# VH-VL binders against q9nrl2r1430to1533, part 52

Target 1, 104 residues: q9nrl2r1430to1533
Amino acid sequence: GGVHELSAFEQLVVELVRHDDSWPFLKLVSKIQVPDYYDIIKKPIALNIIREKVNKCEYKLASEFIDDIELMFSNCFEYNPRNTSEAKAGTRLQAFFHIQAQKL

## First folded at step 3 (VH-VL)

Design i5f (framework fv_iluzanebart)
Fold by ESMFold2-Fast, scan of step 3:
Structure i5f (fold): chain C 104 residues (1-104), chain A 122 residues (1-122), chain B 107 residues (1-107)
Amino acid sequence: as target 1 above (104 residues)
Amino acid sequence: EVQLVQSGAEVKKPGESLKISCKGSGYSFTKYWIGWVRQMPGKGLEWMGIIYPGDSDTRYSPSFQGQVTISADKSISTAYLQWSSLKASDTAMYFCARHFDYTLGSEYFDYWGQGTLVTVSS
Amino acid sequence: EIVMTQSPATLSVSPGERATLSCRASQSVSKNLAWFQQKPGQAPRLLIYGASTRATGIPARFSGSGSGTEFTLTISSLQPEDFAVYYCQQYNSYPYTFGQGTKVDIK
């Protein structure tokens, strides 16, 4: 019973997932749809993996959580040219994240 | 007390439009997803879609994409399911249900509305 | 989409006996599986979530087990109020999908 309480990291991941620009980041990139992705990106990550790590209490420091979110954005900008919908979504979501991360 | 209260039964003709409602109370409406589930007479349950009222993020089952519209008005804690043009095959009981915000493993429907019976006949 | 298959379609059991219901997923859903009870004219009622966790207020005679693709709901000593249709549902991926239901009838 009662209301659910989320950790600060859980609340932030939930806010990212619900953002209009989260669509490129919800799940790992498909090898079938994007065959060369894993040739270029050596440390793939997505919001579903980060959320699982939060729920399993795998982040010992706020900096470790922030580093994984930043890795996700870095991968997006490394793979996707600036003029793509993915890169534009990543730019907006990263700005949103930086504002929300001030709460940590 | 958490409660989802749905609008009353509807009797409609093919081609008519319809909007039914699901009002949440006893909890923070904007922190839970509201899903819609169809049950045709004598049949099982079919998930239609969900909406997060806090930002109107909406996800549809492929079978229902383009056939219905799901919306919400967070100022009155109410979610909606609507048809632009009803068919006889839309005759069914429609349930709303909530699940907690998108954290790993929390997406189970814990509270359900009582259902809205929609009958579409000539 | 993930297809959920329940068996048997109908299970006839006497009061006080054990009932075992099966649910199979066409691909892994981890433990993201829920069981619901539905009585005629009523909304579904959550029994089990996370494959094995009882929802608040659900009697101890209901238990769930399984992970991946094979799941079981067990009612250890069936009571008169337990005669109903039971549905499994996966919430591992979109679209969410339900099994076709198992009807538990009096023998």
Scores: ipSAE 0.000, ipTM 0.565, lowest interface PAE 16.2, mean pLDDT 86

Design i5g (framework fv_iluzanebart)
Fold by ESMFold2-Fast, scan of step 3:
Structure i5g (fold): chain C 104 residues (1-104), chain A 122 residues (1-122), chain B 107 residues (1-107)
Amino acid sequence: as target 1 above (104 residues)
Amino acid sequence: EVQLVQSGAEVKKPGESLKISCKGSGYSFTKYWIGWVRQMPGKGLEWMGIIYPGDSDTRYSPSFQGQVTISADKSISTAYLQWSSLKASDTAMYFCARQLPEYWSGYYMDVWGQGTLVTVSS
Amino acid sequence: EIVMTQSPATLSVSPGERATLSCRASQSVSKNLAWFQQKPGQAPRLLIYGASTRATGIPARFSGSGSGTEFTLTISSLQPEDFAVYYCQQYNSYPYTFGQGTKVDIK
């Protein structure tokens, strides 16, 4: 089912990108703006990277796609304290993702 | 100083196995990806793949998947490139390089090892 | 895979002259492009990443520009130590790919 699965992943990534709370996740965190980020976060990832992997057919299983999205949220919660706007955006976007991921 | 030091030159026969090394120092080895690049005699550079030493997550170029194995031992800050059965066409200089996340969608190479020359001939 | 094409294959210039090297991608790589210098018997050295950001310790005479599919490396006043082979590399999409190189040699 590669073609139908890739279409579903692409649709879901587009929905995530369009969500109001996607702003912390659109691109890799800037080392210039946040110098200590890469000292704390070992496997940085963002929606643009995940979308590229979808377009290159790099996800062989839905679980691999889900793992990368969950890694993105895990990185957010590891770096950002609970009361930050980033962490709050991450919490809301992750909840949205869990609902949409039921389609996968 | 951040540096990558590679193992010495190798002269092998077709069919033999080989494992070459790349040792990192002056930085946290598990925090950065290590990439491997091949340069055949008189030719340009070819990207082979990368490994994240912290969890051994490995990504290969399709041209090299199944041809080589990339691995790492984080306890001694060393990455490896391995062949189970060498061919004459494997004769090349092999470089390792540290890769940093920057910009969207990728990892650029900043620090390179000196290279390991592998010669495969009968 | 994204094919990287460099031109010219060889560029002959005199010290003090400007050298302009081109790199073309078969599809957009955004700004995820690096330039490397390689001298005979040596490992490649990072010059530019992100299409236009100079790596630490790289002289100001080296500059990069471009985005998408067309990229340029410029050496504003070529020094004797700048005679080398120059490679562009895209790191936008796996597998990462290099151009075939431009040799800058003395006229």
Scores: ipSAE 0.000, ipTM 0.582, lowest interface PAE 12.7, mean pLDDT 87

Design i5h (framework fv_iluzanebart)
Fold by ESMFold2-Fast, scan of step 3:
Structure i5h (fold): chain C 104 residues (1-104), chain A 122 residues (1-122), chain B 107 residues (1-107)
Amino acid sequence: as target 1 above (104 residues)
Amino acid sequence: EVQLVQSGAEVKKPGESLKISCKGSGYSFTKYWIGWVRQMPGKGLEWMGIIYPGDSDTRYSPSFQGQVTISADKSISTAYLQWSSLKASDTAMYFCARTYEFGDSLYPFDYWGQGTLVTVSS
Amino acid sequence: EIVMTQSPATLSVSPGERATLSCRASQSVSKNLAWFQQKPGQAPRLLIYGASTRATGIPARFSGSGSGTEFTLTISSLQPEDFAVYYCQQYNSYPYTFGQGTKVDIK
C-alpha cells in the first residue's frame, strides 16, 4: 500500500452514490424491466459507468465530467414523466450535484 | 438511430492474416459491449467473445480463446476481430452485435451488424 | 458449457396456423433465455428475452414461456414474413450458448 488521494471527480461521484435519491442512477436501465427505454434514450449512462471513467482517468476536463452527469439527468427527465418517483429523485439529486459541482 | 456497420466481404488464402471491423453509431459506443458471433455456412450461431470499448475488457468463449483477437478503437467507435493465420475452417459469416451489463449479467444482443462473409480457400 | 437443444429441426406450417418451437437447456438457465429470428441473408433479430418478454417492436403473435430447462416460443397466427430460422440462446452461464435452430417453412 501507498499514500492515496481521491480525485475531486471520485469524491463527487461517491457523494452522489451515497445520496438517498441516487437509486434510479446507480446502473444502466434494464431492457428487461423497461423495454422501451433504449428506443427513447440514445446515449444511456449511469453512475457506475461515470465512476469507472473517473477511475481510468478518461475525463481530461471538468466540463467533460459535468457533461456526462448532466446527460444522465437529461435522460431521466426525457424518459420519465415529471410526476414519477424517478423524475422527482432526479430533480433533487441534480440540485445536490449543482451545489457540489461548484467545488470543481 | 443505433447502427452497427461491418466491413466488406473478404477472400483469403490459408496462412494469411485478416482484421475485420464493426463501426457503431447513434449511441455512446464506450457504454456498451460489442460481441462477435460466427455462423458457418448452413450452420447455427456461435458466440465468440465480447469487448467493452471503454476499457478494452475482453472475454472469449473457451473454443475461440487463442484463435482470434478482439479489440476496439473508441476514438473511431470501431471494434475489430482479427486472425494471425487463417484456416479453411474459418470460412463463415461473422456478425458483430451490441449488448449491455446490468448487475453481473450480460443481456442478449439487441442490435446486430449486417455481417462480414470471410472465405478462406487455397 | 450449457448445451441448448431445439426441436423440431424443421417445422412446416401454413399461413394463419400456430407454430410451437421448443428449446431445452442441459442445465437450469432460470429465465435467462432469449429467442432470435433470422431470415435468409440477414442478421439475427431479437424477439424475446427473459424467456417471455417481447423485445421492442415485436408483434404480439410472438410469445415465449418456460423457466429452468424447458422453453417454448409460440407464433399464434403465422404471417408470410415469419418464415425464418429461430434460435434460442442462454445468457445465464458463461460461455453463452445458442441452440442449433428451428427452420419454419411454408407447407
Scores: ipSAE 0.000, ipTM 0.535, lowest interface PAE 16.5, mean pLDDT 85

Design i5i (framework fv_iluzanebart)
Fold by ESMFold2-Fast, scan of step 3:
Structure i5i (fold): chain C 104 residues (1-104), chain A 122 residues (1-122), chain B 107 residues (1-107)
Amino acid sequence: as target 1 above (104 residues)
Amino acid sequence: EVQLVQSGAEVKKPGESLKISCKGSGYSFTKYWIGWVRQMPGKGLEWMGIIYPGDSDTRYSPSFQGQVTISADKSISTAYLQWSSLKASDTAMYFCARHIYGSDWLTYFDYWGQGTLVTVSS
Amino acid sequence: EIVMTQSPATLSVSPGERATLSCRASQSVSKNLAWFQQKPGQAPRLLIYGASTRATGIPARFSGSGSGTEFTLTISSLQPEDFAVYYCQQYNSYPYTFGQGTKVDIK
């Protein structure tokens, strides 16, 4: 991974964090507040985890970075019914991500 | 460079209040949990609780719920551990530690403060 | 709460020998287990997370294994700087809990 790729991943994560609809994705879901979450979701992930992986240069390919972002959205839609504020925020943020990711 | 810098050693009497600090630098303070760990003299490590500075979401170990208050001031990247009334049994080394998400995507302690020694004696 | 039990309490080994430390959880913690090293007067240092993943900068002689309730930390060729207390910690459920520690002493 070149300097161009690392800069692009960091820029995209920053834009996702800044987006109004990032609130369900900033940190992992609490097991205390949502005890069944980790029974249903086997690979939990959030934007702070993805940013740490970018900072540690753990993404060797753009596809690995994209897969982690898509996993985050997939978890949201698997756990949260479509009518929830979480699922609606996820739908809008995912659309934003798909537009930005065209540059990767 | 990620650093957690804790306040200096404290010598107090039973019944006194105390607030110790843990200042984070070199990372986005509001995006990581900060935990507090107690180590009594000659004993092992005890997890006290954690706080997410971005929204002050705080979780306590049942053993420490109501015994201490954990808080954070995100404007100065500092987490706090506070006692309203100290007891001799609070004599211990107190560590703060950053919780990171790893390969199994659950939290663990990756960076630690140097520790704050609190001595409570009459 | 999940109780973590480490054995032995003290392990006496010579430099260059293999050391094996055990950690048992009272309930399954999957692979959500970390190992820490603490030297006198110092803060704990992360060695292993996810039961078997070595933290950045940790020498290859440290390895972790296990899942569920039984875990081991192995130091393949003990160096003088490895004499310390080692703690396991589960982060599968709140409250997070530590084992009581294993002290690795020189013979």
Scores: ipSAE 0.006, ipTM 0.564, lowest interface PAE 9.3, mean pLDDT 87

Design i5j (framework fv_iluzanebart)
Fold by ESMFold2-Fast, scan of step 3:
Structure i5j (fold): chain C 104 residues (1-104), chain A 122 residues (1-122), chain B 107 residues (1-107)
Amino acid sequence: as target 1 above (104 residues)
Amino acid sequence: EVQLVQSGAEVKKPGESLKISCKGSGYSFTKYWIGWVRQMPGKGLEWMGIIYPGDSDTRYSPSFQGQVTISADKSISTAYLQWSSLKASDTAMYFCARLEFYDSGPYYFDYWGQGTLVTVSS
Amino acid sequence: EIVMTQSPATLSVSPGERATLSCRASQSVSKNLAWFQQKPGQAPRLLIYGASTRATGIPARFSGSGSGTEFTLTISSLQPEDFAVYYCQQYNSYPYTFGQGTKVDIK
């Protein structure tokens, strides 16, 4: 039998998940581990949420997908000071995303 | 303690406008999404939409898009559900509820208001 | 939209007996499923979220299980105050959808 082709959004989210700097973004921040996160971050999101939206064909335009990824990075930089490992990981992953997003 | 307090029951005629309210207290109102759920007499629960009070971002169920307006006033920690022109089919109990996280996925409703009964009849 | 179907529509159980309620999703919702209890004239009350996690203050007799499309709520020893309608709700995708409810009657 044949193999199914993955969508462009699925390919990109898989590349983000596999990146060395994806660790702060894989799932929603734990309220137990980081109690003040949800007092500061107004629209939390993570790669697992974005992946589910891709799988359900909830992104009708590339701009909607890109907006969710950019929201994820915006949240990272809003919560985490520039010198943290989270912010540094976010900076590198965002740069990688901008390069990959040109394929969309 | 977290509380959501809704406005009182309404009796209206078809064609009239209405705005009902949901006031949050005991938490940072601007940091949580708030949703509206309809329950028609003797029927189950229907998701209507949500609002983020911090910037008034709204998301509607396709069934309710254009039929109602959801808004919020963060200065008084109050969310609103509004109709420009009521229909008899709008007769229902309307609940507001706060959305919370589950860390492996999206939001669920954790705290609910007591409900506002809206009756629309000629 | 994802359609949630609950069974049975009504369940009659004697106090102290086990009650088992089922909820089926028309497509996978992973573990993004909540259970609510609603008594006449009252707002729904969250019982379970994430398919199996009890909400704060919910008695241990309530337990949830399942993932994907098949979910179960179990009340191990039904108390008189457990007479209510129970709703499942998926929060895996918009619009969020509820089942039609299972009414639990005390026999």
Scores: ipSAE 0.005, ipTM 0.598, lowest interface PAE 10.4, mean pLDDT 87

Design i5k (framework fv_iluzanebart)
Fold by ESMFold2-Fast, scan of step 3:
Structure i5k (fold): chain C 104 residues (1-104), chain A 122 residues (1-122), chain B 107 residues (1-107)
Amino acid sequence: as target 1 above (104 residues)
Amino acid sequence: EVQLVQSGAEVKKPGESLKISCKGSGYSFTKYWIGWVRQMPGKGLEWMGIIYPGDSDTRYSPSFQGQVTISADKSISTAYLQWSSLKASDTAMYFCARGWYPDLSTEYFDYWGQGTLVTVSS
Amino acid sequence: EIVMTQSPATLSVSPGERATLSCRASQSVSKNLAWFQQKPGQAPRLLIYGASTRATGIPARFSGSGSGTEFTLTISSLQPEDFAVYYCQQYNSYPYTFGQGTKVDIK
């Protein structure tokens, strides 16, 4: 059989998705569960959206990819107080991302 | 050296308001959480809530939500615990403590104030 | 909320003996557990954080272990200055909660 070659961005997104702290970031926040989210967050994003952009080759520079991941964390910290389970997961996942992003 | 210095003992009647203070020194006040812990006479420790002075982000224990107000004035490195109307059941020692959070995800209390004794009696 | 249960309520130990204190969480707190010592008339003092990391200045005779729901504080050779009440505290999820305390007396 054949092996598909993964881009550095795809590999990093897969590692983020598999991380235990990815649960707040896998999909866009639900309006039913969090009705005021989209009143506060003007540029919503999640790992499934970022992965789709990677697969469609929409990131031309590593900085564009990094900016979208950082936007995802920024949205988390803007909406969620620092002492919530969402913010705690975001802080741990962001630290993991910063280590992995040094490889880009 | 790191210090948390709390205001002096208070003797109050039910229905009176009260605001006690916790002043930090020897560290960057806005870079650490400040928590409040109650200890009723002869009893154990109860976590009341916590504040991040840098942005005034505050979280309360459900048991204390609406019963007290936690605030901070970063210009004078001081956190506050306030009651609008005291009850006899508020009689306790109140401690403030500094929360260290090296990764911003969890904080543990590394330095404590000496405590403020609040006595509420009719 | 997560309930922290300490045992025993009181422990009497002769000087030089080992003291073992237990703390149980009603649900997993990972390693986000701290141990505090409180002497009469004093504020609590941090001994251990992260279940097993000794705080700065804490003597080597104090050690912590455990993860998830079962935790232990051990004092390998109890000194007279170690008689006190010891509290465990989880800081895994809000509200943070303390155990009821274990009083350690010199026999």
Scores: ipSAE 0.000, ipTM 0.550, lowest interface PAE 18.2, mean pLDDT 86

Design i5l (framework fv_iluzanebart)
Fold by ESMFold2-Fast, scan of step 3:
Structure i5l (fold): chain C 104 residues (1-104), chain A 122 residues (1-122), chain B 107 residues (1-107)
Amino acid sequence: as target 1 above (104 residues)
Amino acid sequence: EVQLVQSGAEVKKPGESLKISCKGSGYSFTKYWIGWVRQMPGKGLEWMGIIYPGDSDTRYSPSFQGQVTISADKSISTAYLQWSSLKASDTAMYFCARQYLDTFGESYFDYWGQGTLVTVSS
Amino acid sequence: EIVMTQSPATLSVSPGERATLSCRASQSVSKNLAWFQQKPGQAPRLLIYGASTRATGIPARFSGSGSGTEFTLTISSLQPEDFAVYYCQQYNSYPYTFGQGTKVDIK
């Protein structure tokens, strides 16, 4: 392939990464910074992992891709209280995702 | 201390059912995945599948999907590996192992049970 | 599935010598690669994870390197207790897969 031949999933992940509210989701949460995170969140995931799965063609169905993105948001809301900057960023990014996912 | 203790050796005939166990202690059992690994006599390690005891989410290797059932009872911190009908080719050592998630998000098997030897012969 | 291939199948070395074990993945596993040691009659023991990080309690003579598809486990100044079978394992994607093992035995 060409340099601009991106899959629909890759294009959506790129748009999520570029969004101002992506900062809590770019990479896995640090246990040093947030020591109880992995005691609470059983299936950690982040945009860098999802993007790697897209690039390796690991998603066989659009629903599998959507499930991983929704898991990422679910983890955010489970760990972070509603009034935190993380939860607010997650709420806005999830709304953006739902609009973009209509193209899938 | 973290421990995984497996049930004792089993000697069975083809066609019989079997359920072996792996009991975790010294940690929050529902917060860690438990994997099962087969080792046939004189052979290497084969990953069979993994279960999250908190919600019983299971993932199988395609080679073992439909061959075995992995389950867990979180009330007694025990994971199970089960056959509905054993075959001679199921003769092997079966290990359970805990998947740990470290400070950098790395996931790996850190603690292992002692193994359960299953012998299936006529 | 990702196929893990180890070489050599058997490595004969004397105590005090260096042992170098190789592991190749059929597709990239990034650094999501672990090394295990297994002695006869025992469960596997974690040595290395993340391709190069030693697990707690593992002696400094064990070192891992590599990324992508090519990985190496090195045992410097091999001790008598190091004679065992060594397995690499990828945990980059399901199903997780192990190499067939390299047996390190006495020369």
Scores: ipSAE 0.006, ipTM 0.606, lowest interface PAE 9.0, mean pLDDT 87

Design i5m (framework fv_iluzanebart)
Fold by ESMFold2-Fast, scan of step 3:
Structure i5m (fold): chain C 104 residues (1-104), chain A 122 residues (1-122), chain B 107 residues (1-107)
Amino acid sequence: as target 1 above (104 residues)
Amino acid sequence: EVQLVQSGAEVKKPGESLKISCKGSGYSFTKYWIGWVRQMPGKGLEWMGIIYPGDSDTRYSPSFQGQVTISADKSISTAYLQWSSLKASDTAMYFCARHSFEYLGDYYFDYWGQGTLVTVSS
Amino acid sequence: EIVMTQSPATLSVSPGERATLSCRASQSVSKNLAWFQQKPGQAPRLLIYGASTRATGIPARFSGSGSGTEFTLTISSLQPEDFAVYYCQQYNSYPYTFGQGTKVDIK
């Protein structure tokens, strides 16, 4: 019919968004609330941006999609000290991602 | 005051190599992407590519991939655009511009250099 | 690649009048659209980004609107210094692309 199935990338992004530990990653960090973030993090990214790239068919290879997700976690660990709630959420969500990404 | 200052006009022959420069000042050079834009005589603007000077990560427009090399020297806050072998079709004004670094997807050019005119003729 | 088409190619306006410039994308660019002004012999100057946000120092007479594929730049009361070429640019997908420009001339 006129209905398209979700891509593997879209399904995985949806699962990440639904995870309890996704809250630091749903949208870009506020420059107003965290002014030094964009001075430290050279390639900011978030799940809403990754989902938009999936919807626009911007990922040509699974490795490109995986690289963007890993960049998101790398940014989290670079900016946030290990003992923060953000870093702890990132650690758990990254482990979940690694399990799900085996399907790609 | 944020400022991008480009090297002076060049007159070259086909087959010659060329490297033009763009020096940034008044901001943290290593924390902003620098892009290059071509404007052929009487024509519009074409995005060529970008570089992040902090780690020299470069990204090219497919139309310019392999045609030019973009590089940077962070010790002197300078970005470069270079050709190994110029063609007459490379005759154009070349602008460098700083990308807003605020958000992925919000990569707009906020500050521009004055331009470098490159003329390639026999 | 996304093709950006501007209209009209040339717009003749008298000082004090309203100028309306159009930009169309071949595919949706959401709100990831910038407008630039270029005067003869000068570098482009950022006017608007995010389709409707004025850049720092840009006069209130410049306004942008639109989303998706149809965008408009409006200059509400044209000043002598506003006679220039205006370019739209999408930064929604690689490669980033510019429109061919609209020249705003004295009537």
Scores: ipSAE 0.006, ipTM 0.574, lowest interface PAE 10.3, mean pLDDT 86

Design i5n (framework fv_iluzanebart)
Fold by ESMFold2-Fast, scan of step 3:
Structure i5n (fold): chain C 104 residues (1-104), chain A 122 residues (1-122), chain B 107 residues (1-107)
Amino acid sequence: as target 1 above (104 residues)
Amino acid sequence: EVQLVQSGAEVKKPGESLKISCKGSGYSFTKYWIGWVRQMPGKGLEWMGIIYPGDSDTRYSPSFQGQVTISADKSISTAYLQWSSLKASDTAMYFCARLTYDEWGYSPFDYWGQGTLVTVSS
Amino acid sequence: EIVMTQSPATLSVSPGERATLSCRASQSVSKNLAWFQQKPGQAPRLLIYGASTRATGIPARFSGSGSGTEFTLTISSLQPEDFAVYYCQQYNSYPYTFGQGTKVDIK
């Protein structure tokens, strides 16, 4: 717990943002470009929102932070067919996250 | 039609606990965030926090974190706002409101409950 | 925390006249700005979201404009039922914040 967890969350979010496969996850999905997205995905989230929550100290447990990252990937796989560029990027970024999260 | 119906007015003493309710109807309760907003007598609106009833995920304003608890019971389509120990400064009108998603995935409030007046005095 | 500042605090207008209300954000909120109307003893009612999109059932005399830090709500040909307090709210980032309100009062 505590301050070490918060520092680790910020470092991990920065690593995710810098990853080549972060492009589908940097900001919320545009409804204008993807009109049916918000009909399917009821809890949208993106790395900019998660980073804001980390910076405002809103995660009290590591599990809460991990749940938000996993929600982001779950939304990706719910909306995007498995052979899309988005789903493939999500698969690789999620694997990277799981390796880095072992250090939490 | 979409409706949010709140519990009735409360008169309490400092130190007492309180739990007020907001019941949704006319929509899929578990698929929309519910927020709580405080309005002090003669003052403006203050966002307190939100909950997603489908999994009870919550997010609080820093000013209200640790001061109140937001919860929901999806079996009866009801959200709650709770104080463990009331203070005179908690005297206010409390509104619940539903959030929707706009075209960019951001969440304005669309439907509001009628409000619950909470008066805390000795 | 993004601070929302509304002006004027009170606006006195006659029925049939135009009312123009201003809202300023301390930092950019893009177009993620809503306007609410509140009458005494009632809950707020959503008028405008996305800075300029009218909510369902809101009369055409209500219009919103602006982006970034400067926003305006205009009520053309003010009706007797429009005398109320109006709040702007940013929903660009948490915590969501409201302006302190502009009271539109009868002259």
Scores: ipSAE 0.014, ipTM 0.643, lowest interface PAE 7.7, mean pLDDT 88

Design i5o (framework fv_iluzanebart)
Fold by ESMFold2-Fast, scan of step 3:
Structure i5o (fold): chain C 104 residues (1-104), chain A 122 residues (1-122), chain B 107 residues (1-107)
Amino acid sequence: as target 1 above (104 residues)
Amino acid sequence: EVQLVQSGAEVKKPGESLKISCKGSGYSFTKYWIGWVRQMPGKGLEWMGIIYPGDSDTRYSPSFQGQVTISADKSISTAYLQWSSLKASDTAMYFCARYGFDLYSESYFDYWGQGTLVTVSS
Amino acid sequence: EIVMTQSPATLSVSPGERATLSCRASQSVSKNLAWFQQKPGQAPRLLIYGASTRATGIPARFSGSGSGTEFTLTISSLQPEDFAVYYCQQYNSYPYTFGQGTKVDIK
């Protein structure tokens, strides 16, 4: 019975996309811009991929959805040094996510 | 069903402007890169550039930078390739293609349009 | 730019035979290599990406292998519908580049 849960995932993804700090996470990191990214990060993910998975009803549990969002942040912190604008945006967006995810 | 449908064949004279189109359907148009590839008569494939329709982020091959303009209109799920002034050397088949997507890469073309033949002659 | 070189330029094989096509990169492209099939008058069709991953709907007779600078596309039992030109493409470094193509003729 996950119809309300799927609506909650969609709402949360929309809130993340609209957040000022979502810019590093909207789409997959460009290999043209960042050629070594895919050598370092073995499980890349972005908000557009997560939203597609929500739309295809691929999340059966809230934990699966949360795991994908956390993977996205983990990748950010693994690749980007702590003092970069990307890492700072990731830190703020992750904090926002943790507050909103309490509703799931 | 993912589809890319391109505009019809064009016959032009040198110096004329032209804008050809590539309409995507069956997927989230704003969430995938669209690329353009040229194939001159009897020749192989040449990568021209790409656009991300969600924010109009556009990247060109150095050999095509300044020669063409790539754009997109997300309200009608359509990407464009445009010339301000055509040359006879622009005679070619032009393909649009959606960049392939897995969790490990976005850079291969997974779906192609049928192609638009552009003929430029005096 | 990375130059992709394919060999042979033309390959003639009998139906049911194995065809082996080679693609060489001027510098390492890791496994970021795709293979495309193009039939006369048609758009290219993706066969393989990531050097060895078969695209959806592609018959099992098509397989890819290699990494770094040397890559191979194998068609294990060539069918009449496999008459086509085959292109490799690297997507490791900008600009993305195609090989010049290998034309497969069925005897």
Scores: ipSAE 0.006, ipTM 0.558, lowest interface PAE 10.6, mean pLDDT 86

